# VHH binders against q54mt0, part 5

Target 1, 331 residues: q54mt0
Amino acid sequence: MRPISLRLHERPITQVLFNREGDLLFVAAKDKLVSLWYTTNGERIGSYQCGGVVYSIDVSQDSKYLITASADAKARVWDVSSGRQLDSTDFEVSARSIEFSQGDKQILVVTDQVMGCQAKIHVFDFDKDEVRKLNKSYTLPSPQCKITQATWGPLNKTIFASCEDGAVRIYCTEKRELIKTILDHNKLVTRIEWTKHRIMFMTCSKDGTAKLYDTKTLKLLRTFDTGRPINAAGISPLKPHVILGGGQSAESVTTTKVDASQFKVRFFHIVYGEELGGLIGHIGPVHSICFTPDGKTFATGGEEGLVQVNHLDESYFEFDDDLVYNPPVQH

## First folded at step 21 (VHH)

Design Hc
Fold by OpenDDE, fold request of step 24:
Structure Hc (fold): chain B 331 residues (1-331), chain A 123 residues (1-123)
Amino acid sequence: as target 1 above (331 residues)
Amino acid sequence: QVQLVESGGGLVQPGGSLRLSCAASGFTFSKYAMTWVRQAPGKGPEWIATIFSGGSTMYDDSTKGRFTISRDNAKNTLYLQMTSLKPEDTALYYCAKETWIYNPSGQYTFEYRGPGTQVTVSS
């Protein structure tokens, strides 16, 4: 099936995100806009104008609230349907990552590391019934390096933070302290992605590898070596497949001739690790990948400002069994 | 050139009904979403409803159940059926091409909109 191409943003896409139902696609970009689209036909519904580069977005489970983190040092809460800004909070520095907790009762926000200011994970209580929706709860200790992403662990008992030094740091939300550090990557960790029910998670890195972990034991299960920087991963909720995307930016290379093949989105079997195929569609690095919760559609966002919406055909579903995971025996 | 012309506004009593029309020209009407917005004196623009090219609709909660957006693609016309009108519904009503863009200033922006039609609800 031919993908639907969404062409609105003139600057790099930073994140693509489907809502719970999969019928809405949110797109964040460096042009300070978040755009909302119908997944089925690619029609634009609206746009949310932020004051700076939008680095991260998330949507509540009921699709009523959009939250954004942006370079203007703000986290914002938006009404999804009307596009109205409902609330905002200010930081000293850029907001880089944002996510609702399970149940949408809390929000985490990661702030940038700059001169005189350390990266921090801020947690807010979210009250949908109040005028002030964001209420400061607590802040986690700084890892003394840049945090690229923070995400809630299972049942909100932990927060996982990907870091520039190649580490994933795990914090206990109750104790509000660092409890584990995974240091398996040799370069910046770009993304953490969860499998369905968060029983496993995958890390992406500039070192050219993606790594799959058991969430409970933190055991490394699989390494995917692509040989190129990986910026994004999409994990199918239906099939034992993972989609990896990335590529080397033109700014980081000394050669003028860019091989477009490096921007190919690649499919891997999550258990066996073999490459299953790939899709060419982007002419720059891929920055974000996301599946619909039903696993029937995935979207990709690239450096060129393009979003591809891919409706998977029957051929995709005819091979491989549904994802079954058996946790390792704790010895 | 894109043109949008609203009509059907007027004076109506509370509880009354009114049907607004928007005549569209200068573009393929059937391919675009259309939106109704309003602006009351001293207030910012308010989004009312959008109807997409496929016929799906979205409504603001404040008018949901009382207002109905529809379109006739053959006539290149957008409609807003208003019922159970209240004094608070008094505003200049605009037809706009495509969907809304909300900016940090608290305003809705549109690429194209009409000059508006005045709706006044008063006893």
Scores: ipSAE 0.267, ipTM 0.698, lowest interface PAE 1.6, mean pLDDT 90
Fold by ESMFold2, look of step 21:
Structure Hc (fold): chain B 331 residues (1-331), chain A 123 residues (1-123)
Amino acid sequence: as target 1 above (331 residues)
Amino acid sequence: QVQLVESGGGLVQPGGSLRLSCAASGFTFSKYAMTWVRQAPGKGPEWIATIFSGGSTMYDDSTKGRFTISRDNAKNTLYLQMTSLKPEDTALYYCAKETWIYNPSGQYTFEYRGPGTQVTVSS
């Protein structure tokens, strides 16, 4: 069936995000706006306006609280249903990445590196019963390079930071210090995405590759080479599939030719590594991809401001089942 | 062009009821969410409720249980049934196409709205 197209935003999409139930879709963009939509029909529920570009968002597991990181140097907490801002905290520079911990007891915020100010990783306490008391808990040692994203590791025992120098840096939350640096990319790491239960993670990079790792051992399991910058990945919670998106920005290349095929989202089998297909729908780089938790829907957001909500049909699920080998069980 | 015209306001005593109507034209009414908003003197706009194209509704907590939003797509008309009215419900009531935007100064904004109908609750 045809995807639902959301065309509200006129500036690049920075993030698309489903809530835990999958019935709500949040869209953040460089037009200073986060929009909220019903997944099923693409109808807008409301919008949250910040004072600057919104780089990153997250939603609490009960879908009652939205958090935003913005170029106006604020992190904000919002009431999802009414749109009202419940709390905010100020930084010295832009907030670039924000995420609830597993269980929603803490909020992780990354602030930008600019001349005279190092990148910082902040952790705040969050109590859903007393939301108006957002207080800083601690700060981690700066990696002394720009951070594109930080995310909680399993059981909130670690924090992973993707960095512009091609590294993924891993911090211990108990010791509050850097414990590991993974330097397998030769260009900016754009995103870290977790598999279900965080047993594996995937890194995306401007070097044209995505890399899959075992979380416990940190061993590299597979490299996906697309030949084009990868900005985003969506990992299916239901099938062994990943969707990769990106493409070369017109500002970053000498080419002036418009070719929509370079911005298609591409499906790969995680186990076999083979490309399964692709979807053309964006006319600029894809910046964000997110699956619903049931794996039946995914959304993509692009540089042109388009958001596509794709409901996967039964042929997708039937085809993938044919690839699973089950040897005969004799008893 | 979008046109919204409210009616049904008036003077009522506390505990009374009113039904407001909003006649819509200039767009495909059935495709859009519709919203009731009120503004008391000296206050910013206050979101009351939104009804979506499929008929589902959302209400602000302050009027939940007392006010009911509804729509008639055949008549391109939005309704607000108000009961148990209080003096603090005195305001200019207007309908809006689509739903709220909450701005960084802490106020609701709405792109398209009507001129409104006055509701006054006093003895």
Scores: ipSAE 0.764, ipTM 0.901, lowest interface PAE 0.7, mean pLDDT 89
Fold by OpenDDE, look of step 23:
Structure Hc (fold): chain B 331 residues (1-331), chain A 123 residues (1-123)
Amino acid sequence: as target 1 above (331 residues)
Amino acid sequence: QVQLVESGGGLVQPGGSLRLSCAASGFTFSKYAMTWVRQAPGKGPEWIATIFSGGSTMYDDSTKGRFTISRDNAKNTLYLQMTSLKPEDTALYYCAKETWIYNPSGQYTFEYRGPGTQVTVSS
């Protein structure tokens, strides 16, 4: 498999994201840009200029709207095709995470924790017909730590927040209360990833482990230990495989010699937990991984500003039989 | 040096049609996406359409269905077929190499664009 290399960003990639159809790839980076690419041939369609580091992005199901969270303390709504900014909302501090709810009726935004200001989870109503106004719906109780990501649970009944203290906090959207805390990681949780139907979710952590959970029971199903900080994960919608990426930044290493092998993207079997293989494509930490919804392609974004688009060949799909996960019966 | 030269503009009545051309030189035309943009007096640049090297196209909603972007790689020429023209379509039309960059100030930027061709729609 020869990946398509996308070279535009001169600063670290923060997120790669495919649209529903898989034909568009959005790339967010610390250079204040979001770039849009055609997945098939790697041609750039356009760029969205933000006022600060872009930490998080999401796209609506119909691929009409892009939303961004950035360091300039703004959440923005963009017209995908034209690149026009349609709306923005201001916060007191940086916006760190953003996501459309299932059905695209609401937007979730996480703001940063700074001195004198606690991290907050904001929910806005989103009207596709009146896209010009993000109306604040509610704010959830703040934890006493930084939130790295917040994501909608199944059917938008819950919100999952990954935190710097190693916890995942789960909030009920109806009651607007914290209902569960998972504290299995020993360091900062970097990412939460869902399986295709959100039956399971995976957490990544700087502690070097990724953990797979049953969404309904919150039971820990599998731990993947990579020995290196994990920043990102991709879960195949077709195969029982997960992809993990990460690595330590050069700044955190006392030695001048950085082992490039730590930036390898590693494939694991989700059921057996065994490593299946890996891809070398980055010369710095991997910060984001995303599969196309059809599972035929995945993208990776790294510290060096590089995005790799990997089209999986037929041989990959012939390797393993499809396994269906049966969730445990709640007794 | 990259050169883009637009032509085909003029005065047309509402409901009329025009075909714009852009002659490209100084680069391998067939390898790059090309874009049409326009700028009306007192307004910022507006993106119209992009055609990729593989021939796929993308349009702004405001002109979608009325305007068609195409290219002839053998002639190193980009085209914009405009139909059902409206007074609101009056603008200087530009050909640009590659795709757009939009900033929060409402401005489109391009690495390379031509001097433009004037389209005036008036009764």
Scores: ipSAE 0.027, ipTM 0.487, lowest interface PAE 3.6, mean pLDDT 88
Fold by ESMFold2, look of step 23:
Structure Hc (fold): chain B 331 residues (1-331), chain A 123 residues (1-123)
Amino acid sequence: as target 1 above (331 residues)
Amino acid sequence: QVQLVESGGGLVQPGGSLRLSCAASGFTFSKYAMTWVRQAPGKGPEWIATIFSGGSTMYDDSTKGRFTISRDNAKNTLYLQMTSLKPEDTALYYCAKETWIYNPSGQYTFEYRGPGTQVTVSS
């Protein structure tokens, strides 16, 4: 009936993430903490403390290793079950994004752009048998703007970077050079999210739109215009549905009543483009959305520090049985 | 106020057994995960095991198979059954409300811990 609410963090959530089995939920936040929870009952298993804001996390496919990117200028590797830090690497500036490659053989890290230091995309080798030997393999040419996220493309042959200038930049890992720039957004791209098997990807932007692309051709397939900044997307692995979340900070609201509906997560049909519904629960911008791999559960994390874990019922899975395509309404 | 009081420690020979108890008060015991921790002189705290409110358990690899964590929610009591004790198990053992946080200085921390009970394994 009601979602499971996790209220440990009192600072903005930066990322929520399920492991491959879907039984574990990781939560990163600006309070320097990553918390680990059982998905089914919301019970905390442990916490991993960094020296600064944790911007990004990922977990290995076997659920044995957690990686974190932090404002303390470190990327860290952690033993999931014991909490122990197994290795770390230092940067000159904050680490902003981190991700395992498919197969967990490499780790992708993005570092920040500040005065005198360009954003960098780093790739490290990762060996589960010698995890205390995290070694840099290469860097990619700087896009010379801030990078919000980098993520591996199909078969690790490309790296996609979402950028503050509204671009998605695609790099070849073999040639180690930029091969494509997609500039379809007019404000920063907040997130890139993959469909199952990475055959399509979705970009989210503060320009109020999310855009769906065919990965092989890079053709724009559909634009979802919500009229509000979009910080996060969750793409169902079971149904042709996407959940979009975002909103603007509470600092921009007058001293009158705050309408929480502007922070609701909104469901869209990917093929038809029709809005299917929404869920209200956050009182601030939503920053992260993640589905379990079985598609039966999703989590949301917000500016207020709330994490909601939503177990989907029969009505969600029956949406498509009654759906008739309607064109998108004007915004 | 959260109060945790450990007992059951003592001197044992290698290969011996002990059962530790932790009496808890000041909170709804059955609602929370509970943890055993140990600390040898000159060393940082070491996580041993956690038992969750639903009864599932997790153990550090070094004590897995030799130590058993359990709880009695009716008595608000946490237990640690230790067998096949080794000299390396010599430490102050204490219970903690909830589970571990691993900090950036490389140490486990726990918000609420008892004063502990000494376990000494020696010939």
Scores: ipSAE 0.756, ipTM 0.902, lowest interface PAE 0.7, mean pLDDT 89

Design Hc
Fold by OpenDDE, fold request of step 24:
Structure Hc (fold): chain B 331 residues (1-331), chain A 123 residues (1-123)
Amino acid sequence: as target 1 above (331 residues)
Amino acid sequence: QVQLVESGGGLVQPGGSLRLSCAASGFTFSKYAMTWVRQAPGKGPEWIATIFSGGSTMYDDSTKGRFTISRDNAKNTLYLQMTSLKPEDTALYYCAKETWIYNPSGQYTFEYRGPGTQVTVSS
């Protein structure tokens, strides 16, 4: 099927995110805007204007609340339906990552590492019924490097932090201390993605590899080597498939000629590790990938400001080895 | 040129009903989502409902269950059926092409909207 192209943002997409039901797609971008889309037909529902680059977003399980982390050193809570800002909290530096805990009772926020200020993971209490306010709960110890993302572990017992030094740091939420460090990547870890029920997680890295881990044992299960920086991963909830995206930024290359093939979204079999196919749809690095919970649709966001919503055909489900998508580039 | 013209507003008693209409021209009506918003004196604009080109609808919680958005593509007309009206529903009601943008000032902006029709709910 031809993907639905969402054309609104003229700046790089930072994150695409589906709600629990899969009927809403949230898109964050560097144009300070979060856009909301109806998944069924790709119509825009609304937009949330932030004060800076939006680095990270999350939506509550009931799809009532959107939270955003942005370069203006703020975390915000939004009413999804009306678009109204409900609350905000200020930090000393940019907010880089944000996520609801399981059950939506807490929110974690990662702040930037800059001169004189170390990266921090802040945890806030969130009450939907009473205050709809962010109340500071605790802050975790800071690493001596930038944190690109933090995410809740299973049952909120841990927090996983991806770092610029190639490490994944795991914190105990009860003890509020670092309990484990994984040092398997050789460059910046860009993203952590969970499988269904968070029994496994995948790390993406600028070193060109994605790594799959068992959550309980932290054992490395599989390495996917793409040969190019990986910015994002989408893990199918239905199939043992992962979609990887990335590419090199034009700023990092010495050549003026951009090879669009490097921005191909690649499909891999999780168990066998083999590449199943690819999708060409972006003309810049892919920064975010997300599946709908039903596994029938996935979205990709790129540097060029384009979002592709891809509905998976029966061929994806029945003929895994023949998965090749080569739609024309849509501008 | 895109034109939107609201009608059907007026004075109504609490518990009453009104049906607003919005006549659209200057674009292919059937291909676009349409939205109702309102603004009361001294308050910011409030989103009410959106109807998509495919007919799906979304509502704000404050008016959900009382208001119904609909469209007639053959007539290029958007409707808002209001029931169980309350004094707090008093406002200028606007129809807009497509959907809302929430700006930092706490307001909704639209590329195209009509001049509005006044709804006053009073005993």
Scores: ipSAE 0.274, ipTM 0.678, lowest interface PAE 1.4, mean pLDDT 89
Fold by ESMFold2, fold request of step 24:
Structure Hc (fold): chain B 331 residues (1-331), chain A 123 residues (1-123)
Amino acid sequence: as target 1 above (331 residues)
Amino acid sequence: QVQLVESGGGLVQPGGSLRLSCAASGFTFSKYAMTWVRQAPGKGPEWIATIFSGGSTMYDDSTKGRFTISRDNAKNTLYLQMTSLKPEDTALYYCAKETWIYNPSGQYTFEYRGPGTQVTVSS
């Protein structure tokens, strides 16, 4: 019905993230803050301040540890409940993406590519019972292009990296080597999102498409073409639905008109490919979308710093009643 | 103008109890989370507890079970009930509007806080 609006941040939201129970919402932004909120009432629990833009966050399964990747070239581990920084590690350049492995025994961190420094994927052991939480790191062979995100594949046997050149690169964690390159997008891949149990994954791209793949075979199953840059996807854990968000920069006057509808998030059926509807909630590009694990709530974060927490109603669960399979048209 | 004024501090024996009060004005008290913080000489601020507008609470583990935060919205007053006091609880105690921010220098910060009331636990 009505969203809860969180208006603390005045700079672009970089990520919204629910914990495993869905009762906590983390919000990272370019104002150097991560804010923590109760999902049900939107009250702020606390804030974690970094020394630079916070690009990426993750939370442990028990909700005790927050990890952050920041433009100040640090990855940090935080105590969720008290806000205290428990550990940090320094890089030569900005940390761009960060994620716990399944089971929380490792953390992967992506560092940026600049002149004189190749992009790197770092893997740390996470030792929750030790004073130093981040230990025994190694790196994977650089893709030699900027990495927007890296994420653990099924059972932590692989790492998927979304890249600026439009590729998804897949690494074997045991061999620590690149095993597959998927080059199906012609612009930056912004995100990789997993379905439940990581049976399928979806890529989002500035080329205006999202692409769904079978994880085991890497077969392309469907392309969703929105005609506008896609920054984020939220995949429902409850229904075969995806929410796509993005939009063009307001500075692209020649290619856009001023119209709030261009930033609406759009709902698609993952199997049938049919657009189910849309929701206007932001006056700028949407950068992050996340569902609660029960699939009843999702959050969006926008360029203007607004976070919308949407509790889904009966109409959402009725989207599928009249669907007929419409095979994708290939060009 | 936000004003926060603490009272109720003093000297207590180990194992004793003390109740701190914080009178708030200049804002709609019932709409905001409120926090107790302490600072011992030579140490940075330590977050104790926060009570939210709806009455739910959260506590730092170091004082869990010994300290109780509460509020009276009709009187615009925040309370901290302290029991089983130890010498390590000796500090300046102050209240703050809203909850913690933990900064990169390793300190809790709060936009609006009171001047504090001294609590000293000694024989």
Scores: ipSAE 0.745, ipTM 0.892, lowest interface PAE 0.7, mean pLDDT 90
Fold by OpenDDE, fold request of step 24:
Structure Hc (fold): chain B 331 residues (1-331), chain A 123 residues (1-123)
Amino acid sequence: as target 1 above (331 residues)
Amino acid sequence: QVQLVESGGGLVQPGGSLRLSCAASGFTFSKYAMTWVRQAPGKGPEWIATIFSGGSTMYDDSTKGRFTISRDNAKNTLYLQMTSLKPEDTALYYCAKETWIYNPSGQYTFEYRGPGTQVTVSS
């Protein structure tokens, strides 16, 4: 398998995201850009320029709308095809996370925790037919810590929030109250990823573990210990496989020798928890992983500004073999 | 040096058709996406369509169905076939190298574009 390398961003990738059809790849980065790519050939379609670091993005089910959360304290709605900004809302602090609800009727936005301002989850009604597309609906009670991500639970009945204290907090959307706190991680939870139909979810953490949960019971099903900070997870919709990525930031490592192997994306069997293989393609921490909905392709984004698009061949689906990728020798 | 030269503009009646051409030089034309944009007086640039190196196309909804972007790599030429032209289509039409970038100021930016060809739709 030869990945398609997307080289545009000069700063760290924050998120890679496929649309519902899988034919479009959105890439957010700290260079204030969101780039749009064709998945099939890796050709760039366009770019959306934000006013700050883009921390989070999401795309509507019909691929018509892109929403962005950025460091300039704004959430924006974009026309995907034309690249035009359609609407925006301002916050007091940076927007860190954003997601469409199932059905695209609402949007949640997480704002940053700064001095004098607690992290908050804001929910907006989304109206595609109006000039003002973002309409404030409600705000959830703030935890006393930074929220790294918030995501809608099944049928939008809950919102899950990953937090810096290692907790996942679950809110009831109807009551607008905290109803459950999961405190299984020992460090910052970096990401929550859902399985298909949101039957299960996985948490990633700086503690070096990813944890799989049953959504209904919130029972811990499996722990994946990688020994290194995990920033991202990609869960295959077709295979019982999860891809984990991360690595230690150079800022945190006292050693001068950066072993590229630490930035390997690792495949694990979800049921057995065993490592199946890995791909070496990044020279820095991996920040984001995403599968296409059809499970045939996944993308990774790294600290070095590189995006790898990996088209899985038929052999991957036929056999449970170790995946080994040898990057081309950069001449 | 990248050069783009648009041609084919002119005066046309509403409902008419016009074919624009863009001659490209100074780069490997076949390897790059190409874009048509237009700018009407007092308005910002408007993206019309992009054709990628592989031949796939993308259109703005406003002109979709009326305009067709195509390319001839052997001739290093980009085309825009316009049909059912309307007065609101009056603008300076530009050929641009690669894809669009939309900035917070509400404008499209391109690294390279031609001087443009004027299209005027009037009765």
Scores: ipSAE 0.353, ipTM 0.743, lowest interface PAE 1.7, mean pLDDT 90
Fold by ESMFold2, fold request of step 24:
Structure Hc (fold): chain B 331 residues (1-331), chain A 123 residues (1-123)
Amino acid sequence: as target 1 above (331 residues)
Amino acid sequence: QVQLVESGGGLVQPGGSLRLSCAASGFTFSKYAMTWVRQAPGKGPEWIATIFSGGSTMYDDSTKGRFTISRDNAKNTLYLQMTSLKPEDTALYYCAKETWIYNPSGQYTFEYRGPGTQVTVSS
């Protein structure tokens, strides 16, 4: 079956995101737009325009509220169905990452580090029943490093920040302090993704690896080495599979030999560590990957502005039939 | 070249009904979502409803239940059936190709719109 291709955006995709039901797909891009689509047929429901690049988005569990972080130094709350902006808050610098807490009671926002301004993680209370939706709650101590993404840990007790220096920094939300630094990557960490129930998390890095950790112990469980920068991961909610995507930008490569296979998304078995296959769908680096909650569909967004919505068939669900696990031999 | 031509506007009494039509040309009508929009004097454009290529519909809450969007793909025509009209519904009504974009100035925008047809609800 062929993917549904969404060709509205002409600038790099920054994020693709399905809602909780899986029937809606949100797409954010550097063209200042978030577009909203029906998953099943690829028809555009509407678009939300910001004043600058949209770096990050999230949607509430009830699919009524969209939140956006933008280069115009605003975080915004939108009514999903009508497109109307319901609230906004201003920062001194670009907003780079935004996410609802589990239960939608709070929102975190990451702001950029520029000359004279430290990167910050802001936490807001989200009050859906009030005119003013966003109410400042607290700010975490700066890691004094650019933050690429922040995300809520299990039960909202922690916040994980992926950083330019290759670290993952973990904050306690109760104490509002940095409690752990994991420095296992040697280049910037691009993304943190959670397994179902947040039992494990995966980090992606420009160093060409993704690393899987046990959330409770923070022990490194497995490293996936693709040999190329990894910008995004999609973790299946149904199978012990991960999809890794990325690739090197054309601006970073001066050769004329452009091969679309270098931008294929690659499937790995999380337990066995074996590559299961790949899918070519983009002519530039992949920047975002997201599964539907039923695990039967995933979307990818690329540097060229293309979004591919892929339905997984029986061959995907049969990948594991031939796998052989050989435990390490002790000599 | 996309062309949209609205008709069916006029003066109507409160509580009355009116049916607007939009004739479309210059594109494959059946493949695109189509939208009705209105604009009252001194106000920005207001999204009313969108009908998708497969016939499903979305409505803004303010007119839901009173206004019905429909299409006839054989005639390349979009319709808006309006009932229980109020003086507040007085506006210039446009059809638009595709669905809404909400801009940072707090206004709906649409790339292709017709010149509109005036609906005036007055005693």
Scores: ipSAE 0.739, ipTM 0.897, lowest interface PAE 0.8, mean pLDDT 90

